# Designs tried in a protein design chat: miniprotein binders against p81326. Part 94

Target 1, 226 residues: p81326
Amino acid sequence: MLHFGGFIMEINHISKILEKEREEYIRNKVEEYLKQGFSKDDAVNKANQSWRTYIGHRIQDVIYNLLKKFLKDSGLKVTTDKALNNRNLPEELDKVKRLIAINYGEYLFLPDADVIVYKVENNDIKIIAIISVKNSFRERRFETTYWKLKLKESPVTSHIKVFLATPDKDNEISYKCPNGKPKKMRIILEYELDGIYFLKEDFEETEKAKHFGKIVEDIIEISKKL
Key: E = the ipSAE of ESMFold2; O = the ipSAE of OpenDDE; V2 = 0.75 times the mean of E and O plus 0.25 times the DockQ between their complexes.

## First folded at step 11 (miniprotein)

Design G19 (at its last look DockQ between E and O 0.76; V2 from the best seeds 0.74)
Fold by ESMFold2, look of step 11:
Structure G19 (fold): chain B 226 residues (1-226), chain A 83 residues (1-83)
Amino acid sequence: as target 1 above (226 residues)
Amino acid sequence: SEEEKKIEELLKKADELLWEAEELAKKGDYEEAIKELEEAVKLLEEALKIAKELGNEELIKLVEFLLKLLKYLIEEIKKKLEE
């Protein structure tokens, strides 16, 4: 039995729950922009743009806090790429940073990973998985697959699982063959990544495309093999 | 700390109530499911109070979201009851 199984089976609703904040957020932001002297039309447009940025960060924070809590009793630790980019880095996180960095000749870069799951085993750190949280696929459509392929190139990082978490509100990747036509983005993402986890109910389930709540069980199972 | 252990206990009790509420809802016992969820909300409200007294921002954010989750579920079950 998973700890917090009741909550875990309901976290597919993250996007829907946070979307309820939209009306109040937009109202407050329009008021703020009007006070700054913007026209009504400009204030509304700016408020909607602000919401898209806000909701993306909000979803990432919720996922981080939930996974940190739900994975703790399994001996798993969670951090973020934002935390790893901090100049004042604790020794444990400095080791995590070094273990996930990708070599580009004389340069080292972190993969784009909103959430990083790792464990400490006999004072050694093992990176288990990274989770990329994507609200939109307008730009950088295959960025997550690029990072998966780069991590596979080194024996130090080739074991790291790469997951995508998305509300996919516009159904950009929810189905493999909508209207009988293969959806390139969904097909390639599912093929290359270790899993796609949807923050909604309506999508085509496969062995790699799952409800977000399944990510906890999947990470724990993977960690047992490492 | 003892306060953090209390929060953990409250979260686990709320999780048990949520599990029971989901089972009740599957059987069509919507009024009973709502009552279980309302009790879970009270437990999380107590946990939030303690987390705020501690100033533990990560616990505050976690419990605030779990409260939103429970309240969302209550509203969804009430929609089913009206049908």
Scores: ipSAE 0.826, ipTM 0.928, lowest interface PAE 0.7, mean pLDDT 90
Fold by OpenDDE base, look of step 11:
Structure G19 (fold): chain B 226 residues (1-226), chain A 83 residues (1-83)
Amino acid sequence: as target 1 above (226 residues)
Amino acid sequence: SEEEKKIEELLKKADELLWEAEELAKKGDYEEAIKELEEAVKLLEEALKIAKELGNEELIKLVEFLLKLLKYLIEEIKKKLEE
């Protein structure tokens, strides 16, 4: 098993590393928006918004690739909701898609699933975990919790673990009760989710709140119980 | 594939070097730590080359990020040497 112990530990710098790209990215986007006829102020605002989306995707991609690599030796497979958004899916991915679908009566919808971990045994697919990757919690703070609760409502999906992975750059959920004041978001997320994994060192560790380096081991352990 | 296995081996070796570098840095052996990290960079550059030859975008992205990480760490250690 590729231990990647060094890389996992140093992943704490992911935000700083990726932020180095910001200046160039913003400059290029501003230029692009100016060429489209936007004002300077609008161009800057749009560029900043674009950056937030971009950096989120970058972090997600890194996490996806790391997990895919780390879990490969254990025989576990990794995909994403994006990969499932195709009309023509391979049989395996089509099954994965169906096994994470949430029932809304007349409709089936997929949860937000940045990373999906599953195993294939005797041609049967078992979904192990869904990992939501959040760079910031400014928007849709409890979206992951919503999906966890929805997944619990069906015997088909109730076993699926839902994890949150975040660098928590703004320290929104790093501590439960900083300065004696409870952080509502941390408490609720930790309560409702199966785990929170931090891509940083400075956080309050609990049974459910761990360093990202623990996620691989936890997923493997869960997979053995299914 | 054989090429993918080679990439995995290179990544593993790079990780080991990174771990060693971290231990060296903790002991204050910053110069030696940088040497280990520079060797790790070479391994990842080779991995990146292979990944590009394979056209594997996922591996390319991963290795590129890891390269950025190693270079960042080298810079951080160099700053400590100047302190």
Scores: ipSAE 0.639, ipTM 0.850, lowest interface PAE 0.9, mean pLDDT 92
Fold by ESMFold2-Fast, scan of step 14:
Structure G19 (fold): chain B 226 residues (1-226), chain A 83 residues (1-83)
Amino acid sequence: as target 1 above (226 residues)
Amino acid sequence: SEEEKKIEELLKKADELLWEAEELAKKGDYEEAIKELEEAVKLLEEALKIAKELGNEELIKLVEFLLKLLKYLIEEIKKKLEE
């Protein structure tokens, strides 16, 4: 079935498209490292490490650009934590930064907010959602959950929805109880977060765990209630 | 700008063709759906050319990704025809 018509997208296909890029990327990186004098085994290992970093940034870029395009007609704006860390910040983005920053006594830190959705209403800024993009869960498994719990502590940020977006290629959080054994990571993430959006076809769907294509409609609906 | 307006018009037309292709695919008219998607690819290729001339990296990345997605969808529908 097709659901790509400017507002709904077969986003489960994004993971497959990016996987096709992998073979060429690895080949080119291996050649690059070999020219630098690394052994074949070292070149392959370094190329695989480079791919892990590259794919993470690539998925974030894709999600940012898709959301910016599809939310624009609904009066919603999209930015990134990378943009908020620029030295010279426009007034609007400076306000966005202040509205999501978490206080640690003398210090203010941004949450793990790869993509941020907000609106401007009555000369005021309202943050709708933040989206954490994770390609793997080997490390930083509950980082998104930590930031969700911190945001809940403040009346300024407690309304902000926190979503996780992931291809989950290793099936680390795709199922709650495969073979009758509960997966704590999936259960905890679904319980604590406002939603998990999968960039893959096969996973255990629930009210909170959905195909990524539904994120646009969900964000628009949330924004109407604010 | 004038060029950015042209890109938006091309993207809107491509989007209309994708909606038409989706309806055709739902009806099992896979050959017609592929034709609509191939026309959308041509529009996006023109949009990419303009985006590159403008040097707008954000638009270039968006259009390049949409082209990859569209070409992937064409391949998937072609598999349905062979089934």
Scores: ipSAE 0.012, ipTM 0.408, lowest interface PAE 8.2, mean pLDDT 81
ESMFold2 (binder alone), look of step 11: mean pLDDT 86; pTM 0.833

Design W1 (at its last look DockQ between E and O 0.41; V2 from the best seeds 0.00; counts 0 for: pae E 15.8 > 1.5)
Fold by ESMFold2, look of step 11:
Structure W1 (fold): chain B 226 residues (1-226), chain A 83 residues (1-83)
Amino acid sequence: as target 1 above (226 residues)
Amino acid sequence: SEEEKKIEELLLKALKLLFEALELAEKGDYEEAIKKLEEAVKLLEEALKIAKELGNEELIKKVEELLKDVKELIEEIKEKLEE
C-alpha cells in the first residue's frame, strides 16, 4: 500500500511544479484565446482564470484519490460533488446526496462539498465530513463557512464536519496575526470551520489549523465517535 | 539548473501517470493502470539517475520513496489480475 507521508510530500511537490510552469501555460492559453477573437486584455484575463481552474481541479483530484486510498481500510468511503451530480446515480450515492442536502424551505440544495467522506453500517449511511478545496480567497471568500452554518441548522446534518483544504500559496490565511495585524479571513475561517488543512509546510499551526497529512487520522477518530 | 528542471519535468509526468493509473484501477481497468504505472517507473528511474549524478540527497530520497510506492502499487494491482 502507498505510504501516506510519501503522498503528502508529492502533493506539495506537484503544486510547486505546476506553479513553475504557469508562465508557459498562460502564454499558450493567451494565444488560444486570441485565435478565438478575444482582445489581448480579455485573453490574458481568461488565461489566468483557466490556470486557476486547472490547478484547482488537479489538487481536488489528488485529495480525492489520497483520501479514498487511505480511508478504505477503516471502512470509510469517499465521493465527490462531481459524482453526486451525475444523472445516473447508484442508490448509495443518491442517499449520500440527500443526506447532505440543505433545506431552504421549499427547496433542497447541495452544499459546496468537493469531497465527501461517509461510512455504511447495516445499510445505513453516515456522513462524516465534507472537504472544500480552495486555491484562492479572492472570490467566495466565506462560502465554506456559510455551508457549515447551514449544515448546523438541521439536526440531521449538524454532526457533519466541514474542513477546508488549501495550498494558500499567497499566504492569505497562513498566519493569524502577521506583523501584529489580524487576518480577518483566517480568524473567521478557523472559528467557524471544524478544521483547516494546509497543503504546504509554512503556516501557523493551531488546534484547528494543521498540515494536510493529519487529516486521515482526524477523520478516522471522528468516525469512531458515531 | 538544467538538470534540476529536467528532474522536475520527469516527476510531474510520472505523477500525472500515477494519478491516471489510480483512476483506471478504480474502474477495474487493471491492465491499463499497470501500463501507466510502468511508464511512471521508467520516468522515475531516469529522474533518480540524474538526481544521483547531481548528488542531491534530498531529491534522491524523494524519488526513491515515490519509486518504491509506485512499484508496490504495481504489484498490488497485478495480484488482483491473478484472481
Scores: ipSAE 0.000, ipTM 0.153, lowest interface PAE 15.8, mean pLDDT 79
Fold by OpenDDE base, look of step 11:
Structure W1 (fold): chain B 226 residues (1-226), chain A 83 residues (1-83)
Amino acid sequence: as target 1 above (226 residues)
Amino acid sequence: SEEEKKIEELLLKALKLLFEALELAEKGDYEEAIKKLEEAVKLLEEALKIAKELGNEELIKKVEELLKDVKELIEEIKEKLEE
């Protein structure tokens, strides 16, 4: 088992690495939007919004690749909700898709599942965990908790662990009670989710709130109990 | 210190290459992945040199561990390329 222990710990720098690209990215996008006829102010605003989307996607991709790599030797497989959005799915992925679907009566919908970890045993699929990747909590702060609660409602999906992975750049959920004041979002997320994994060092560690470096071990352990 | 900042810069560059290499490897672009990792090794070796000159044992250990990881990853990808 390649213990990329050093590499996983260095994931703390992901935000810094990506931030170095920001200036050039913004400049290029501003120019693009100006050429499209937007005002300077609108172009800047749109560029900043584009950056937020871009950086979020980049972090998600990194996490996906890391998990896929580190879980491979354990026989665990990794996919994404995007991969499941295809009409023509391989049988394996079609099963994965069905096993994470949430029942709304006449309709089945998929939860937001940036990363899905599953195992295949004797052609049977077992979903182990869903990881939501959030760069910031400006929008849809409790969306992940909603999906966790919905998954909990069915015996088909109730066993699925839901984790949040975040660099929490703005320190929105890094501490429970900084300066004696409860951080509502941290408390609720930690309570409702199976775990929060930080891509940083400066956070309040608890049983459920851990460094991202622990996620691989935790997932493997969960997989053994299923 | 200025030297510590240089080490950090080198580490950040190396890590960027590592992340890119992982993505490339997942796509099957093993040769390009190896090239990026080899570049990362060079950067990390430079960082290690500076860390040793500073006598910073913590940084030395950190960089050495990362170097080990990168070299192991190179070997893994090379094995896949030969398959």
Scores: ipSAE 0.584, ipTM 0.828, lowest interface PAE 0.9, mean pLDDT 92
ESMFold2 (binder alone), look of step 11: mean pLDDT 87; pTM 0.838

Design W10 (at its last look DockQ between E and O 0.01; V2 from the best seeds 0.00; counts 0 for: pae E 11.2 > 1.5, placed apart)
Fold by OpenDDE base, look of step 11:
Structure W10 (fold): chain B 226 residues (1-226), chain A 83 residues (1-83)
Amino acid sequence: as target 1 above (226 residues)
Amino acid sequence: SEEEKKIEELLLKALRLLFEALELAEKGDYEEAIKKLEEAVKLLEEALKIAKELGNEELIKKVEELLKDVKELIEEIKEKLEE
């Protein structure tokens, strides 16, 4: 078992690493938008928006790659909702897709599932966990909670653990009651989700709120009970 | 200190390369992944040298652990390249 203990702990620096690329990224995007005929102010605003999307995807990719690597030796597989958005899926992924689908009567829809962890045993697929990756909580603050609640409504999906992974750069959910004032979002997310995993050191640790370094062990443990 | 900042800078650069290497490896670009990791090793070795000069045991331990991880990853990818 490659104990990348050192590497996992260094995940705390992911936001800082990516932030170093920001200046160059913004500059290049501003130039691109100016060439498209946008005003300077509009170009800057669009560049900043593009950066938010970009950095979000980069964090997701890093987490995906890490989980895929660390879970491989345990016989666990990892995929993404993006990989499932194909008309022609391999049988295995088609089964995964069906096993995470939420019933809305006439329609089945997939939850937001940045990372999906599953096990294959004797051609049977068991979904273990869905990990939502959020860089910031400015938009769609409770979307992950919504999906967790929807997954609980079906005996087919009720066992699926839903985790949130975040660097929480703006300290929106790092503490439950900073200065004696309850942080509504932290309290609700912690209550509704199966776990919150922080890509940082400065947070209030609880039974459900842990450092990202614990997610691999937790997933493996869950997989043994499934 | 200035030296500590330099160590941090080197670590951040090395970690970036590590993340890039993981992505490359997942895409099957093992040769380029190894190249990135070898560069990361050089950066970490420099960081380790500075940490030892400072006598910072915590940083030494941290960098040594990361070096071990990166070297293990290189060997893992090399094995895949041979398959």
Scores: ipSAE 0.505, ipTM 0.798, lowest interface PAE 1.2, mean pLDDT 91
Fold by ESMFold2, look of step 11:
Structure W10 (fold): chain B 226 residues (1-226), chain A 83 residues (1-83)
Amino acid sequence: as target 1 above (226 residues)
Amino acid sequence: SEEEKKIEELLLKALRLLFEALELAEKGDYEEAIKKLEEAVKLLEEALKIAKELGNEELIKKVEELLKDVKELIEEIKEKLEE
């Protein structure tokens, strides 16, 4: 059985740990941008955007390492969008990239897929799931849903599960109808995606909306059906 | 069937319009966002008509839920315009 206790509590607190150092990070970045000639207001805005990107990437790294560690014994492999954007890809990763790519005429675009889970089956690669990691929903709240719909357009990608992983620190999607007011983003994301996995304890749990500690078991179960 | 493929095409086009409208609303272009959402409503209403003619209860429910959500979003963005 998988032991979720220590790692799940660590996951639940990773966003808090990184944010306790937010003040120092922002201060250093503001000074850096001021040296580049930006105004105070612009430097502060850029520093806050830098922080949001930084904490999102750190959460992605934790998710990647957790999945890589706990899926290895099930014959499942894990990669990232960063690894797929390297200039010289190993043949295996080049196949992964091409299997999730969406063609726009003469350009090949990858979905917003932070972490990709796949398996190798008789020299063929089968993409199991794509996990999008979102720390905030102000900037890209429905992009993940769009990519799910594009993947459904082809029989070679229609099986790919699309998950969202989020700490949702500002409770933008944690509840469907807080105080009697529907959260349309939560409702749409839960309807269109294959699952939402929260990196915190305080959220409304449903069949598709679960603690992140369940994602490993869910991916393994899905992979057995393919 | 050909009718079921038509419904799927209408749903995809409506969702593309929805996401384009959300991008416009993020930029503060509320009137253009509403125009795109209103076009999405037209596509969803067409999809609903075909789904009802087919008697496909699953598709009817899906289209009705999405249509409701898009209409509510239109009203939310209209409230932003009045500010």
Scores: ipSAE 0.000, ipTM 0.199, lowest interface PAE 11.2, mean pLDDT 78
ESMFold2 (binder alone), look of step 11: mean pLDDT 87; pTM 0.841

Design W11 (at its last look DockQ between E and O 0.75; V2 from the best seeds 0.00; counts 0 for: pae E 3.6 > 1.5)
Fold by ESMFold2, look of step 11:
Structure W11 (fold): chain B 226 residues (1-226), chain A 83 residues (1-83)
Amino acid sequence: as target 1 above (226 residues)
Amino acid sequence: SEEEKKIEELLLKALKLLFEALQLAEKGDYEEAIKKLEEAVKLLEEALKIAKELGNEELIKKVEELLKDVKELIEEIKEKLEE
């Protein structure tokens, strides 16, 4: 059986691995947008936006595949918000979707949850954790805390752990007080979320801010208490 | 050094192949996943040779551990392919 520890140190290099694709990716996308009639400045801006989305999805896919592989022996299942937004859902996933939906009066909406961990016991589904995967914090930096607070408002969802997984390559949340100044974003995210898991070596480790490799053990321990 | 940079390049390329193989295996593309992993093995064996020539014990251990993990993954996927 593949041991999770063998990949942990190397997953910290995921951004470095994928960044080698950047120059070719951007060149190809700029060419594509120019052919569509965009100005050069617009094409470059759109290509850079496209890259940020692309690399984020690539990191999300790696995290999904690793969690799915290493949690299955503990009886835990993993899905994604992409799978839950599929028009033709299997019954099990339809139940998962309903168990994380948030009520806004006449409307039901899913939280922005990239990866969802759950278990099935006696035909009952129990949502264990939601993992938000973020490559950058230039926009949408507190959306994960909003969803955590909404999930806490109802007794049926208040048990759900909300985690953030990030390479944080630009050191936006890696330290509480860089250069002697409190970093509001790191402090609020750590306070409100159940954990932050870094896909890199250099960050300020705390009880809630940990190396990504710890996430499997943490999720398994949480699932035993439910 | 040039040799240390070459080892880093080989390791990153092998890890990229490993991540791609995991994605392929999830989709059920087992034969393509195995091909990616076999190429990763070749890159890691080259990195190991260079690490041994340098006498870097820490790097040797790191590459040997990764080689073991990739070879075990290949066998796991081959078992699924036979089913």
Scores: ipSAE 0.311, ipTM 0.677, lowest interface PAE 3.6, mean pLDDT 86
Fold by OpenDDE base, look of step 11:
Structure W11 (fold): chain B 226 residues (1-226), chain A 83 residues (1-83)
Amino acid sequence: as target 1 above (226 residues)
Amino acid sequence: SEEEKKIEELLLKALKLLFEALQLAEKGDYEEAIKKLEEAVKLLEEALKIAKELGNEELIKKVEELLKDVKELIEEIKEKLEE
């Protein structure tokens, strides 16, 4: 088992690494939007919005790649909701898609599932965990909890662990009660989710709130119980 | 210190390359992944040199561990390239 223990710990720097690209990215996007006829202010705003989307995607990709790499030796497989959006899916992925679907009566919809971890045993698929990756909590703060609650409503999906992975750059959920004041979002997320994994060192650790470096071990342990 | 900042800079650059290499490897671009990792090794070796000069045991250990990880990853990707 390649214990990339050192590398996983260094994931704390992901935000810093990506932030170094920001200035150039913003400059280029501003120029692009100016050429499209936007005002300077609009161009800057659009560039900043684009950056948020971009950085979110980059973090998600990193987490996906890491999980895929570290879970491979354990026989666990990793996919994404994006991969499941295809009309022509391999049988395995089609099964994965069906096993995470949420029932809304006449319709089945997929939860937001940035990363899906599953195992294949004797051609049977078992979904182990869904990991939501969030760079910031400015929008849709409790969307992950909604999906967790929906997954719990069905015996087909109730066993699926839902985790949140975040660098929490703005310290929105890093502490439960900083200065004696409860952080509602941290408390609710920790209560409703199966775990929160931080891509940083400066956070309040609890049974459910851990460093991202623990996620691989936790997933493997869960997989053994399924 | 200035030297510590330099080490951090080198580490950040190396980690960037590492993340990019992982993505490339996932796409099957093994040769390019190896190139990035080899560059990362160079950066980390430089960082290690500085850390040793500073006598910072914690940084030395950290960089050595990362170097080990990167080298192992290179070997893994090389094995895939030969397949």
Scores: ipSAE 0.516, ipTM 0.800, lowest interface PAE 1.1, mean pLDDT 91
ESMFold2 (binder alone), look of step 11: mean pLDDT 87; pTM 0.843

Design W12 (at its last fold request DockQ between E and O 0.67; V2 from the best seeds 0.69)
Fold by ESMFold2, fold request of step 14:
Structure W12 (fold): chain B 226 residues (1-226), chain A 83 residues (1-83)
Amino acid sequence: as target 1 above (226 residues)
Amino acid sequence: SEEEKKIEELLLKAIKLLFEALELAEKGDYEEAIKKLEEAVKLLEEALKIAKELGNEELIKKVEELLKDVKELIEEIKEKLEE
């Protein structure tokens, strides 16, 4: 029995939860880097970089576990790019990996897809959606858009929905026209992607920009059409 | 208010435990997952008590719904432990 709008919306608290951990994390990391011989300034900079990576992984893990729980009773399966990077994959996951890999001549690469949703019907695997988890848009802010465009190039992958999930704590893409000027990043991401799902309450809702809790219903509806 | 800040603190701690329990259950650590969820229940029951003292009916309903969801998750994981 699924609960639409169950505790999945509690993910809107993730930024506050993580912020309470920040001071201790940074302090411990600075001590580690100082012991390695870095200057105080370098240790602080490295600790802040480490923090950004850590919170990205924490948010990704929460999203993975929530989607796995709330999609299970609909017959949908969830995996991650981390799981697919194991060379000794079960047959099912090996098929998932092959179905999302992009061919660059002599090389095969996985798109930067943090979480992958798929279904198994009649021993066939169908990829439904990939979700890119972005905590910050500081670097490679349009990487998710690139992967959407690459997936669209082939009829084998063109059906795959590409979603972005983000707390967007700093309001980099929360509004389309803050201060009366169009925000290029928000406009382009919303135009090119199949959906943007915010892990917070305060943002401009549109047909594609939604609360994260809506993603379960959206994925289920998409899966019925494939 | 001071009481509302306490409720938020309790909620954040309980939600953190909830997310940790989901991760533990995924790894098969069911006993530790249940322990974390039982601690979350205690925090939510404290938050509910304070919300009732304030008479904040919307907050009472939200905490009660989360408490119900957490208790159901505990039972779900207990079934996994017995398998």
Scores: ipSAE 0.803, ipTM 0.923, lowest interface PAE 0.8, mean pLDDT 90
Fold by OpenDDE base, look of step 13:
Structure W12 (fold): chain B 226 residues (1-226), chain A 83 residues (1-83)
Amino acid sequence: as target 1 above (226 residues)
Amino acid sequence: SEEEKKIEELLLKAIKLLFEALELAEKGDYEEAIKKLEEAVKLLEEALKIAKELGNEELIKKVEELLKDVKELIEEIKEKLEE
């Protein structure tokens, strides 16, 4: 049983916790944008957009911190794509960056990698998993799938597991066939990705679709096979 | 019920503090992390009291487990402060 196993389960409340901040956040941002000379309608729209970005980052940060904490005892390391967006990286992170890069001929680009889990063995870095964190699927619905497929194309990156973590507040992918109608997004994401981890209880569990509480154990198990 | 709503409110506040404390701890701000966790303990203890008064075994178990985790986390962070 993972140390602090109960705490991981409380991730289910993250959306509700953050949503409580929304009204105040929106109010403050609207005021800010009005002061900048935007119309009321524009200010509201911009505030809502800002909120979506903000809440996404907050969820990502929570997941990052949880994974960092719970994987530490296993000797696994955690970083983010943001940390890799630096010209001057420590050697270790520079290697991580290179090991997740996707080849586009004359150019190398990084996949969306909100959280990157890796291990260091004998001075060699092995990338274990990339976790994409999505609060909503309004934008870039299949981008994570795209990156998974791209990573799979190279023998350098083909072993990297790609996971999606989401509260799926709007139940866009929580169920495969609600009311007998297939949810295209759920089916495709589950098929193409290595796993989907829900920050909630109300979802259809499958071999690949699990509660977020399972992600630590799954990552540790994967790390042992690499 | 009103009491159940109160428990939920307390839990949400406590959980928020837990996440914040974890972030602080990961940044090396152990003292502030402990303060938040201690506050969370107080909230959870209050929630537990109400849950016991209601006789809600499920909530009691949940809160007790969370209290255990928080207290263990406090001890872990305290150990890091001593290093």
Scores: ipSAE 0.641, ipTM 0.850, lowest interface PAE 0.8, mean pLDDT 92
ESMFold2, look of step 11: ipSAE 0.742; ipTM 0.901
ESMFold2 (binder alone), look of step 11: mean pLDDT 87; pTM 0.844
OpenDDE base, look of step 11: ipSAE 0.639; ipTM 0.850
ESMFold2, look of step 13: ipSAE 0.000; ipTM 0.216
ESMFold2 (binder alone), look of step 13: mean pLDDT 87; pTM 0.844
ESMFold2, fold request of step 14: ipSAE 0.558, 0.245; ipTM 0.838, 0.674
ESMFold2 (binder alone), fold request of step 14: mean pLDDT 87, 87, 87; pTM 0.847, 0.847, 0.845
OpenDDE base, fold request of step 14: ipSAE 0.603, 0.600, 0.599; ipTM 0.839, 0.838, 0.837

